# VH-VL binders against Phosphoglycolate phosphatase, part 53

Target 1, 238 residues: Phosphoglycolate phosphatase, of Staphylothermus marinus (a3dnn7)
Amino acid sequence: MIRLAAFDIDGTLTINRSSTVLCLEAIDALRKLEKNGVIVVLVSSNALPVVVGLKKYIGLSGPAIGETGALIYYGEEEIVATTKYSAKQAYLDVLEKYNEYVYGSWQNMFRLHDYALKIRKQYLSKDNEIYSLIKEYVENKYPYIKVGYSGYAIHLTPKDTGKGKALKQIMEKHGIRREETMGVGDSIMDWEFIKETKIKVAVANADPELRRKADIVTTKPSGYGVVEIVEKILDKPP
Key: E = the ipSAE of ESMFold2; O = the ipSAE of OpenDDE; V2 = 0.75 times the mean of E and O plus 0.25 times the DockQ between their complexes.

## First folded at step 24 (VH-VL; framework fv_felzartamab)

Design k4 (from g8 with heavy chain Y32W; at its last look DockQ between E and O 0.02; V2 from the best seeds 0.00; counts 0 for: pae E 11.7 > 2, placed apart)
Fold by ESMFold2, look of step 24:
Structure k4 (fold): chain C 238 residues (1-238), chain A 119 residues (1-119), chain B 107 residues (1-107)
Amino acid sequence: as target 1 above (238 residues)
Amino acid sequence: QVQLVESGGGLVQPGGSLRLSCAASGFTFDDWYMNWVRQAPGKGLEWVSEISFSGSFTYYADSVKGRFTISRDNSKNTLYLQMNSLRAEDTAVYYCAREWYNSYAFDYWGQGTLVTVSS
Amino acid sequence: DIELTQPPSVSVAPGQTARISCSGDALDKYYAYWYQQKPGQAPVLVIYEDSERPSGIPERFSGSNSGNTATLTISGTQAEDEADYYCQSADDEGTYVFGGGTKLTVL
């Protein structure tokens, strides 16, 4: 049996990939997993309070992963870092040096390890050049930090962490082997945690690259695809 | 009714190659992980290889890594095992078996095909 | 199959209870599965997830897993139950392993 199911939030539990509005049917599906004793883990690049708040109001008892894997919430007195490094110094340096091109994500005031920058609207036509410039600068000066770009935000992240590492630590703590797990997402960036699961799921409107890597591609998009896959895994064998 | 029918076994010299096939019917083939399990004459069962729904993920016993390749064609409901660099110890009956992904049970097995590797 | 240890044989009189053990460190973490194999035939799943019985398997077959030992129990053993029995589970790397098999003789 599946004992752990990991889900991305944005574009997966929402009504589509361009909205933050939750698909209520998907939320009901997560609650069904919870009722059936499946550990549900939300996996996100968002600041930890965002992820933990959501899991609590949905009614999920499982751990939560925030800051691209740098933080795991197990409970109010058990928040675990998966890295000793922080991108904060690199972030402040970039903000000072490249303020003309970028500004900080509002979530950064709630972050400890992973920091996000947004490219100012007037420079979006040069986004890849700006990303490359910041990447070269940061990675040369701060060898423990990697720089990535999602098309909307530049993330400065410690090299020694990620969504997959965090999910593996949760699996070890709960005594759950890979064969008992499912991962669901919409973005190629979700591959880092999905690759660590047995059942690899992409929603119908996922990035083409993720859809090629997944074992199951749902017929419905985003949160409606989550309903589809949850119903499939809760069906009993014949 | 579920059916799994293996074919392609036979006598091969050491260092030779064979391709095994397993024709599936009576169930939705692409909803199942598929496996090869072998049994040397007079011996026990030995798991050989597993393949995921789409065929994108494959796993092998250490004894066959680098020599055997599992694959599937979901449009033909067929599982394959390409066996290269065959050795005497690969002599066995080869079974295909389906695996319910939510229970990990090998709940149905074919009747097997014999592979004999000898000079 | 190296990690799971089964007795090579078990003998029982007809109508008596047979117990076949399967021991291994994997069984503390992972479920046990049991297969019956009669001579010249393919294996048949008789118990999955420690104690669940597939449709069509007689009620006299039951299973348990406690500590590092799984047990297949056949109550009221019949001549047709004479077969080889294999337990199966996973290793720590998430691949599958079979026990060495137990020959059940009904005499």
Scores: ipSAE 0.007, ipTM 0.507, lowest interface PAE 11.7, mean pLDDT 90
Fold by OpenDDE, look of step 24:
Structure k4 (fold): chain C 238 residues (1-238), chain A 119 residues (1-119), chain B 107 residues (1-107)
Amino acid sequence: as target 1 above (238 residues)
Amino acid sequence: QVQLVESGGGLVQPGGSLRLSCAASGFTFDDWYMNWVRQAPGKGLEWVSEISFSGSFTYYADSVKGRFTISRDNSKNTLYLQMNSLRAEDTAVYYCAREWYNSYAFDYWGQGTLVTVSS
Amino acid sequence: DIELTQPPSVSVAPGQTARISCSGDALDKYYAYWYQQKPGQAPVLVIYEDSERPSGIPERFSGSNSGNTATLTISGTQAEDEADYYCQSADDEGTYVFGGGTKLTVL
């Protein structure tokens, strides 16, 4: 029934939302899922090299989505950009104006379209205010850029791309219908691609809004929730 | 500048057929989901049909399923709606609309073309 | 099937705040979108994803969603804002649904 499953990485495949350590059980679950003929898609706002590296070392053969959907990796010789724009200039402007509050992600050296900003430690308690400030500035100055906040980083992303678009392109490339898909995440930002799937899953410790929207909320957090839902899908396919 | 221009509307008898076209320009056509939305005279908006990037997937409202066929020719930047077995209740202005990326919003609309089904 | 309910009409004096509600179960799960339609014209997107404003839309337009009710707010309503307003959402099957529309009259 399910032919494609898309998973967020940070907070979803990790042991919890405060750690970047992979949940090994979740990794095994993804491998098992792929062995059962399901195309596993990693979806992330991280730079594409990070996502592709992770995918390869996990042992997955499916496509990968990086830069918040701006780039799709289908293979070593097939990388597709889903946007013609870049948020680089907006990123530079933000650094010039708001460097007191934010700094650039190291991954920006390897980013082409989507750029990430980190909030400085002394201002983390005001992250929402800083996000709102940057969002207003960027979106007013650059009408083709959208600003999002994952809880990990502030992302400047071209409006003509996103996780949802990228997943939809993958689905169409492989001839997989929405009804044959599952999406799993932890952040409300993941709803963008999860809403495009049939089985919409939020892990137990996901954002409250994502949990409210999801069809299924796992009982276990992050990677352990992924294990739970994978077992459920494989043992009792919908 | 994004433009959508509908054509093909007109008067048709019940049970008849009509084919609508929507010419798109100002954007990369095959990069967008496209839709048809209609509005009966003096009434509200009603979604009719959606088609994916390459046309691999199509979706229809129950009211038109089995009678209407949405298609697209990306080489011509054109969206189509083949309407068969037309009914009086199909009388409406038909709009082609672009679906915004990652959203269920229609960000651009054509001017519409009027289809009148009457004896 | 999903339904969205709007008041058929709302009246407001120039400079006052207009509020148009849209209610439906779908709004608990999916975002609301709002369109403005003037006579003889195609609809124009004025709010997407509950509260986001497209470029070119005046700041006096805003949107919110609480529970199963979305609200379009027009602050400092102007004569040019007189139009029909439609809310829209979707369901799990990918079906789009529109509200019945609200006629906004600027007195």
Scores: ipSAE 0.896, ipTM 0.945, lowest interface PAE 0.5, mean pLDDT 95
ESMFold2 (binder alone), look of step 24: mean pLDDT 92; pTM 0.941

Design k5 (from g8 with heavy chain S54Y; at its last look DockQ between E and O 0.05; V2 from the best seeds 0.00; counts 0 for: pae E 16.5 > 2, grease 19.1 > 18.9, placed apart)
Fold by OpenDDE, look of step 24:
Structure k5 (fold): chain C 238 residues (1-238), chain A 119 residues (1-119), chain B 107 residues (1-107)
Amino acid sequence: as target 1 above (238 residues)
Amino acid sequence: QVQLVESGGGLVQPGGSLRLSCAASGFTFDDYYMNWVRQAPGKGLEWVSEISFYGSFTYYADSVKGRFTISRDNSKNTLYLQMNSLRAEDTAVYYCAREWYNSYAFDYWGQGTLVTVSS
Amino acid sequence: DIELTQPPSVSVAPGQTARISCSGDALDKYYAYWYQQKPGQAPVLVIYEDSERPSGIPERFSGSNSGNTATLTISGTQAEDEADYYCQSADDEGTYVFGGGTKLTVL
């Protein structure tokens, strides 16, 4: 029986991977899961205020993960940092050196540990090259920082945290075993927490690598895939 | 610096019991999953057991399930392995190993403690 | 039970490139990890998540994974690289598995 379900946000709960518009059917599906006693966890690389805001207005009561796992929101009076480090200096260095190619996310003003960079429009066709360049620079200069690329943003994240660690902490806090969990995502970066779950799900339009690794690949994309998998889980006996 | 120091190994008869300890230092102990890995003389590595951050979840290799118990005392920064019903095939150097964040990698190992099960 | 298969031994001359393979179905889904073990010493992580190198590990060490086969590559092999090398992965149940190990001899 699934007792906890973790969902990525961008590209997973949205109508597609190129839109930030929420799939309303997916939102309803998450609400339905929660009504059925499943702890729904939103997992995101976004700043925590964005994730918590979304969680709040969706009407979910479960924990939320922000800043690529660096922060966990359990409630208004309980926010937990899963790292002691910050990528702020690395971020500033990248801006100084590579501002031709990238700019800081507006959310960085509200970030503490994980910092996000956006690739400028004129260089989007070379996003992988730019990512590799930044990754090499940062990881060489800052051995405690890891660099990831979600397709949406380049993330500088302390190595001692991540989506997987954050989810594992939530699981232990709530006494939920790995075997009782489901993870859903669209990006290979989501594999970090999805691999820690029993039912590993990739939406139809997920990264090829994630689809390859997942136990289940939905037939429908993004939020519509979430609807599909939620219905499937709720229709099956535990 | 990260340090893991195993102790408690020794000679024990088949059917006997032994308790291993691993003293951790140089890092936040409860921030990591901890593991036991063993290596029989002249043989390869074998995963034995894993324990979660606060000990809520434990996992075991089939070869030791029901006989071994992994535990931890975070207040003492110590990992334990209670070994019961020991068999000759349990003879090995036992390593405590730290599991790296968000991965299945063992990034730090102790020097190991030798357990010999023999009549 | 998942299994990882390594060649029992590999030999290279100093300065040559050593390649150690690790094969298993688990590697289609899960990352490979590599450990170096010298006689009388504990294992040392040299590659994680197929191709990532921990701090302090020489750049001559690299890793790759294609399909169900992971490969540890040591470019410009040195005498000090002579050791046993183990690959490691996991399964869906969270069980960890090691390969049988490969003895690398530098001639």
Scores: ipSAE 0.874, ipTM 0.934, lowest interface PAE 0.6, mean pLDDT 95
Fold by ESMFold2, look of step 24:
Structure k5 (fold): chain C 238 residues (1-238), chain A 119 residues (1-119), chain B 107 residues (1-107)
Amino acid sequence: as target 1 above (238 residues)
Amino acid sequence: QVQLVESGGGLVQPGGSLRLSCAASGFTFDDYYMNWVRQAPGKGLEWVSEISFYGSFTYYADSVKGRFTISRDNSKNTLYLQMNSLRAEDTAVYYCAREWYNSYAFDYWGQGTLVTVSS
Amino acid sequence: DIELTQPPSVSVAPGQTARISCSGDALDKYYAYWYQQKPGQAPVLVIYEDSERPSGIPERFSGSNSGNTATLTISGTQAEDEADYYCQSADDEGTYVFGGGTKLTVL
C-alpha cells in the first residue's frame, strides 16, 4: 500500500516537457491522492516559494521540496535546510564570466542554496556545449558544488544535498517505509529521488535512461501519464 | 559484503543453448537493476543485457536480441541469462554486474564464467 | 549505436600524470564512467558521472567530460595503476556502450 507519492513538477505535471502549463487532469489526480490519505510530495528545483505556493493552491498537505533538495517545507514554522553550503558565490562568478551565454533565473532572488542559469535564446542550439563549459569551470573551481541541466535551466547545487536526500528525510520524519512509496518523474535527474521509492515511475516522454530504470513507464506523456499511474495505484484490489 | 557468483559456462557447439546463473548476496537484490557484460578472450568489454528490479523491463544489445533472454528470481537472489542459437562470436567471459541505481554505473562485478562456442 | 574511441595505449613514468581520453557523441548528452581492469580480474569502477570517485578509489584518480571527450586523469601514477581502462556511457536508445579500452603502462 502506497502511503507517500513524490512527483516532479516540470515535464511531469505539465502538459509536456517544454511547457510550464499544468495538466489540469494531473492536478485533479493529485487531489484524489490527497483525498485518499496519500501524502503527496512535490519535488522540484524551483525556489521554495514557487513549490509551496503550488502545493497550497492545489490543496496538498504534504511537505514540499525546493531548490533541488536543499530546502524542505513542512509548515510555516518548519523550513529545513539539508545543506550548509550555497552555490551563490559560484553563480555570481558564472554570471560574470559567461554573461554572453547565460543569465540568472528570476527565482534566484528567492533562493538560498541552489542557483539557476538560463541559456540565452540565441545560444540554445549550443546548450550542451554551454552546459559542459559551465560544469567544467564550476566543478573544478568550487569542489562543493555540482552542476546539472534540466533542459530548461542549468542548476548549481551543493554536492551534499539533492532531491533524494530530501525525500529520504521526509520519509524518516513521517515514519514512511520505502515499500510504501512511489516516485514519478520525466528526467534522469529525477532518478535521485525516484530511486529512494519502491514504485519507480517514468512518464512516457521521459528521458530514455529514466524509462529504462523505472518499474513502470506510463503509456501517456507528462501530466497525462500522472493521471494513468494515479488511477492504477488507487484501483481497488479484487 | 556484496557477492556475485556466476555459473553455468562451458563448451557448446554452434546453434546450441546454455543457461547462465548469477547468485547474489550481501545486498537487497530486488533494489537493483542487474546486467550481463561479456569480454571475448583478449578483447574489450561489451554490454549484453539489463533487467529491471522485478523483471518488468529487459534490454538487449543488438548482437544478442532474439537469441538471449535475461531473467531474475528475486526469491532466490538469482539472475539468469538464457542463451540460444549460440555463435562463435558469443565466446566470452560473461560477467554479472550490479547497476548502481544512483549513477548508471556497474559498481560490483562477479568474477565471470567462460562460455566457449566452438565446433 | 554510438562508438566510444580510446587510444590503444598510454605510457607514463612513475610519478607522472597519465591522461586517457574517450571520445564519442554520447558524451555530449550522457555521463562518462571509467573502469580499471587488471589481468585476470573483473573490472572495477573508478570514476562515475564524469568526475565522481567511489569510496576506496585513491584521490589521484580524477575525471572530466567536456564536449564529446571524457578524460581519466591519474596524477602521481604508481606501478599498481598499470591496467586496462575502459570508458562507458549510454547511447540515444538508452543502452550502454564501452570504449575499446586503453592499456596503461607504467615504466
Scores: ipSAE 0.000, ipTM 0.427, lowest interface PAE 16.5, mean pLDDT 89
ESMFold2 (binder alone), look of step 24: mean pLDDT 92; pTM 0.942

Design k6 (from j7 with heavy chain K65E, light chain A32V; at its last look DockQ between E and O 0.76; V2 from the best seeds 0.00; counts 0 for: pae E 8.9 > 2)
Fold by ESMFold2, look of step 24:
Structure k6 (fold): chain C 238 residues (1-238), chain A 119 residues (1-119), chain B 107 residues (1-107)
Amino acid sequence: as target 1 above (238 residues)
Amino acid sequence: QVQLVESGGGLVQPGGSLRLSCAASGFDFSDYYMNWVRQAPGKGLEWVSEISFSGSFTYYADSVEGRFTISRDNSKNTLYLQMNSLRAEDTAVYYCAREWYNSYAFDYWGQGTLVTVSS
Amino acid sequence: DIELTQPPSVSVAPGQTARISCSGDALDKYYVYWYQQKPGQAPVLVIYEDSERPSGIPERFSGSNSGNTATLTISGTQAEDEADYYCQSADDEGTYVFGGGTKLTVL
C-alpha cells in the first residue's frame, strides 16, 4: 500500500527528455493517485513557483520540492528552506567568467538557493567539457556549493541540501514509512530521492546508470512510463 | 570541525547492559541520519543500527534486533545505543557515523568506544 | 540481499597500481562506497557512489563498478596507503552491508 509517490517533472512527466510538453496521460495518472488517497510529491530542480503552479493546476494536494531540494512547499503559510546557503554568488561569478558558453535560466529571478545555467545552443555538443570546467572552477572557489548536470541545465546547489534530504523531511513530517513509498525519475541525479523510496522506478529512456539501480524499469518512455507504473500500482497494490 | 565522540564502553558480563553515547558537534545534528557500526577485534566492519532525523524511524541488523535500541536527543546533539542481553559476540569497538543525506556514505566517524563482554 | 566479497589481502610494490575488488550479485545495480582504515584509527571515506572522491582524498584513488564487481584502484601506491580497505553498499530494505575487508600491503 503506497501512501506517497514522488515524481520528477522534466523527462519523466513530459512526452520525452528533449521537450517540456507534458504527457497528458501521465497527468491523468497522477490525478488517479490523488483520488485514491496517495500523496503525490513533485520533486524538481525548477524554481518553486513553477513546481507549485504545476501541482495546483494538476489538482495535487501533496507538498512540492523545488530548487533541487532547497525549498519545500507545504502550503501558502509554510515554505521551508533545507539550507542556509545560496549559490547566488557562484552563479553570478560563472555568468561573468563563462558568458560565451552559458546564460542564466529565466527561472533564476525566482530562485533563492539553487541557480541554473543553460549551455548556449551552439556549444551543446561540448556540454560535458563546459560542465566539467564550471564544476572544477566553482567547487574549488566555493566549497559550500556542488555542481550537477542532468542534461537539462547545470545546477549550482548548496552542498548541504538535495532532493533526498527534502523527501526524507516530507516523509517524517507526514509519518510515512519508506515501505509505503514509490519514486520515479529519468536522470541519475534523481537517484538522490528515488533511493529513499521502497519502489524505485526508472522510465524506459532514463540514464543507463539510473536504470541499473532501479527496481523497475518501465517499458515505455517518460510520461508514458509513468502511466504504466501508476496503472500497475493501482491495479495490483504491493 | 565535524566531531563525533563516543563514550560509555567498558567491561561487562554476558547478559549485562551498557548504554553508549555519541556527542556530536560542528554540524546541524538534527539534519542527519545517524548510525552505529562495530568492529570486533581483528575483524571487519559490521553495521549495527540507523536512526532517522527526529528518531521516528529506527533500523537494526538482524544480529542485534530486539536487544539493542538506538535513540537520539537533538536538543543535546547526542546519539545513544542501549545494549541489553549482551553476548560475547557483541565484543567490539563501536563507532558512531554520520550518514550523508544524498548518499548512503558514512562520511564522518567517531574514534569508537570499546565494549568487552566476558566473564 | 547483497553479500560483498573482498580478497583478504593484496600486495603491491611502491609506485605500482593496486586494485582491490568487491564482488556481489548484480552489484552495479547498487552504489559502492570505499573506506580506508589504518591501524588504531577510525575508517575514512575514500570513494562514494562508485567513483566519486570526497574533498581531501588524493587523485590517485579511483573507483569503478561494472557487472558483479566494483574495484578500488590506487595508482602510484605510497607507503602511507598501507591499510585495510572496506567496500560497502545498501540493499533495497535500507540495510548496510560491508565487505570483509582487504589488507593492502606496500612492500
Scores: ipSAE 0.031, ipTM 0.627, lowest interface PAE 8.9, mean pLDDT 91
Fold by OpenDDE, look of step 24:
Structure k6 (fold): chain C 238 residues (1-238), chain A 119 residues (1-119), chain B 107 residues (1-107)
Amino acid sequence: as target 1 above (238 residues)
Amino acid sequence: QVQLVESGGGLVQPGGSLRLSCAASGFDFSDYYMNWVRQAPGKGLEWVSEISFSGSFTYYADSVEGRFTISRDNSKNTLYLQMNSLRAEDTAVYYCAREWYNSYAFDYWGQGTLVTVSS
Amino acid sequence: DIELTQPPSVSVAPGQTARISCSGDALDKYYVYWYQQKPGQAPVLVIYEDSERPSGIPERFSGSNSGNTATLTISGTQAEDEADYYCQSADDEGTYVFGGGTKLTVL
C-alpha cells in the first residue's frame, strides 16, 4: 500500500505545462490522499517559501521540498538543509557573463542554495543552446555545482543535494520504505525523486524521456493526470 | 579528501563468520547511502548490500540475503558487513562504496579487503 | 532482473576511438553508469546517468544510450586507458546490476 506520494508542482499540478494555474481537481485529489492516510509531499525547484505557501493554502500537512531538494520543510520549527553549499557565486558569475541571454529569477532573493535563471524571451528558441553554454561554463568552473534545465528555468544546484536525496531523507524520517511510495512528475528533472519511488508516474504531456522511464503514463495531462493516478491508487491500491 | 578503508578480511572456513569494516573520512558520512560490492578473483563486480543514511533501511543481493548483515555507526564513520555461513563462492575482494547523491552511481571506492573462504 | 551484456574484450590502437557496448532489455528505462578498473585497483566512476562525466574524468570519455544499448566511447585512446570497464545500472526495485566487464587493450 502506498503510504507516501510525492508530486512535482509546475506542469504537474497545474492545468498544463504552459500555465501556473493550479488544477483544482488535482488539489482535491491531493487532499483526498491525505484523508486516506497518505503523506503527500510537494517537490519543487521553487524557493521554499513558494512551496510552503502553496502547501499551506492547499491544506496539506506533509513535508515540502524546495530549491531542487536543497531545503526540506517539516514544520514551522523544522527546516532542514540537505547541502552545505550554495550556488550563489556561480549564479553571480553567470549573470556577469551571460546577462544577454539570461536573467535571475525573482525568487533568488529568497533562495539559499539553488539558484534559478530565466532565458530572455528573444532567445527562447535557442534555450537548449543557452542551457548547454551555461552548463559547460558553470560545471567547469564550479565542480561542486550541477546545472539542470526544467523547461521553466535553468537551475544551479549543489551536487551534494537533489530532489532524490531530499525525498529519501523524508522517507527515512517517517519510516516509509521505497515500496510504499509513488512519485509523479512532468519533467525529466523530476526523475531524481520519481526513480526513488515504487510507482513511477509521468503525466501524459511529460517530457518524452520521463514517459519512457516511468512505470505509468497517465492518459490526461498535468493536473488531470494527477487526478487520474490518485483515483487509480485509491480505488485499486497496489 | 574522501577516503574509504576496508578491513577485516582474511581466511575463513566454510560455514564460518567474518565481520568487515569500512572507515570513512573526508565527508559527512551520515549524508550518504553506503554499499558493499565484491569481486571474485578474476571475475566481475557484484553488488552485495546497501544501507540508508541512518541505517533504517537495508538491502541485499539474493546471493547473500539471510547470511549477511550490513550496518553502520555514524558516530564512528564506519560501515560494517557481518558475514555468516560463508561459502566458497563468497571468496572475493570486498569494496566499500559510496553512493552518489540522487544517483545509483558509486562515486568513491575503498581499496578493498580480501575474503577467502576455503577449507 | 536486468541483465547487462558487455563484450569480453576490445582492442584499439593508440589515438583511435574505443567503443564499449552494454546491452540489456529495456535499458532505455534506466540510467547506465561506467567504471574503469585497472589491475590491483578499485573501480573508478567515469560516466554516470548515461552521459554525465564526473569531475576529474578526461573529456575523451563519453557515454551514450540508444535503445537498449549503452556505449562508452573513449576518443583518442591512450595507453593509460587500458583497463577493465564495467557498465552498471539499477532496476525498478533499486537493485544494482553490473555488466560482465570489458577488457580494453591498447595495442
Scores: ipSAE 0.887, ipTM 0.938, lowest interface PAE 0.5, mean pLDDT 95
ESMFold2 (binder alone), look of step 24: mean pLDDT 92; pTM 0.940

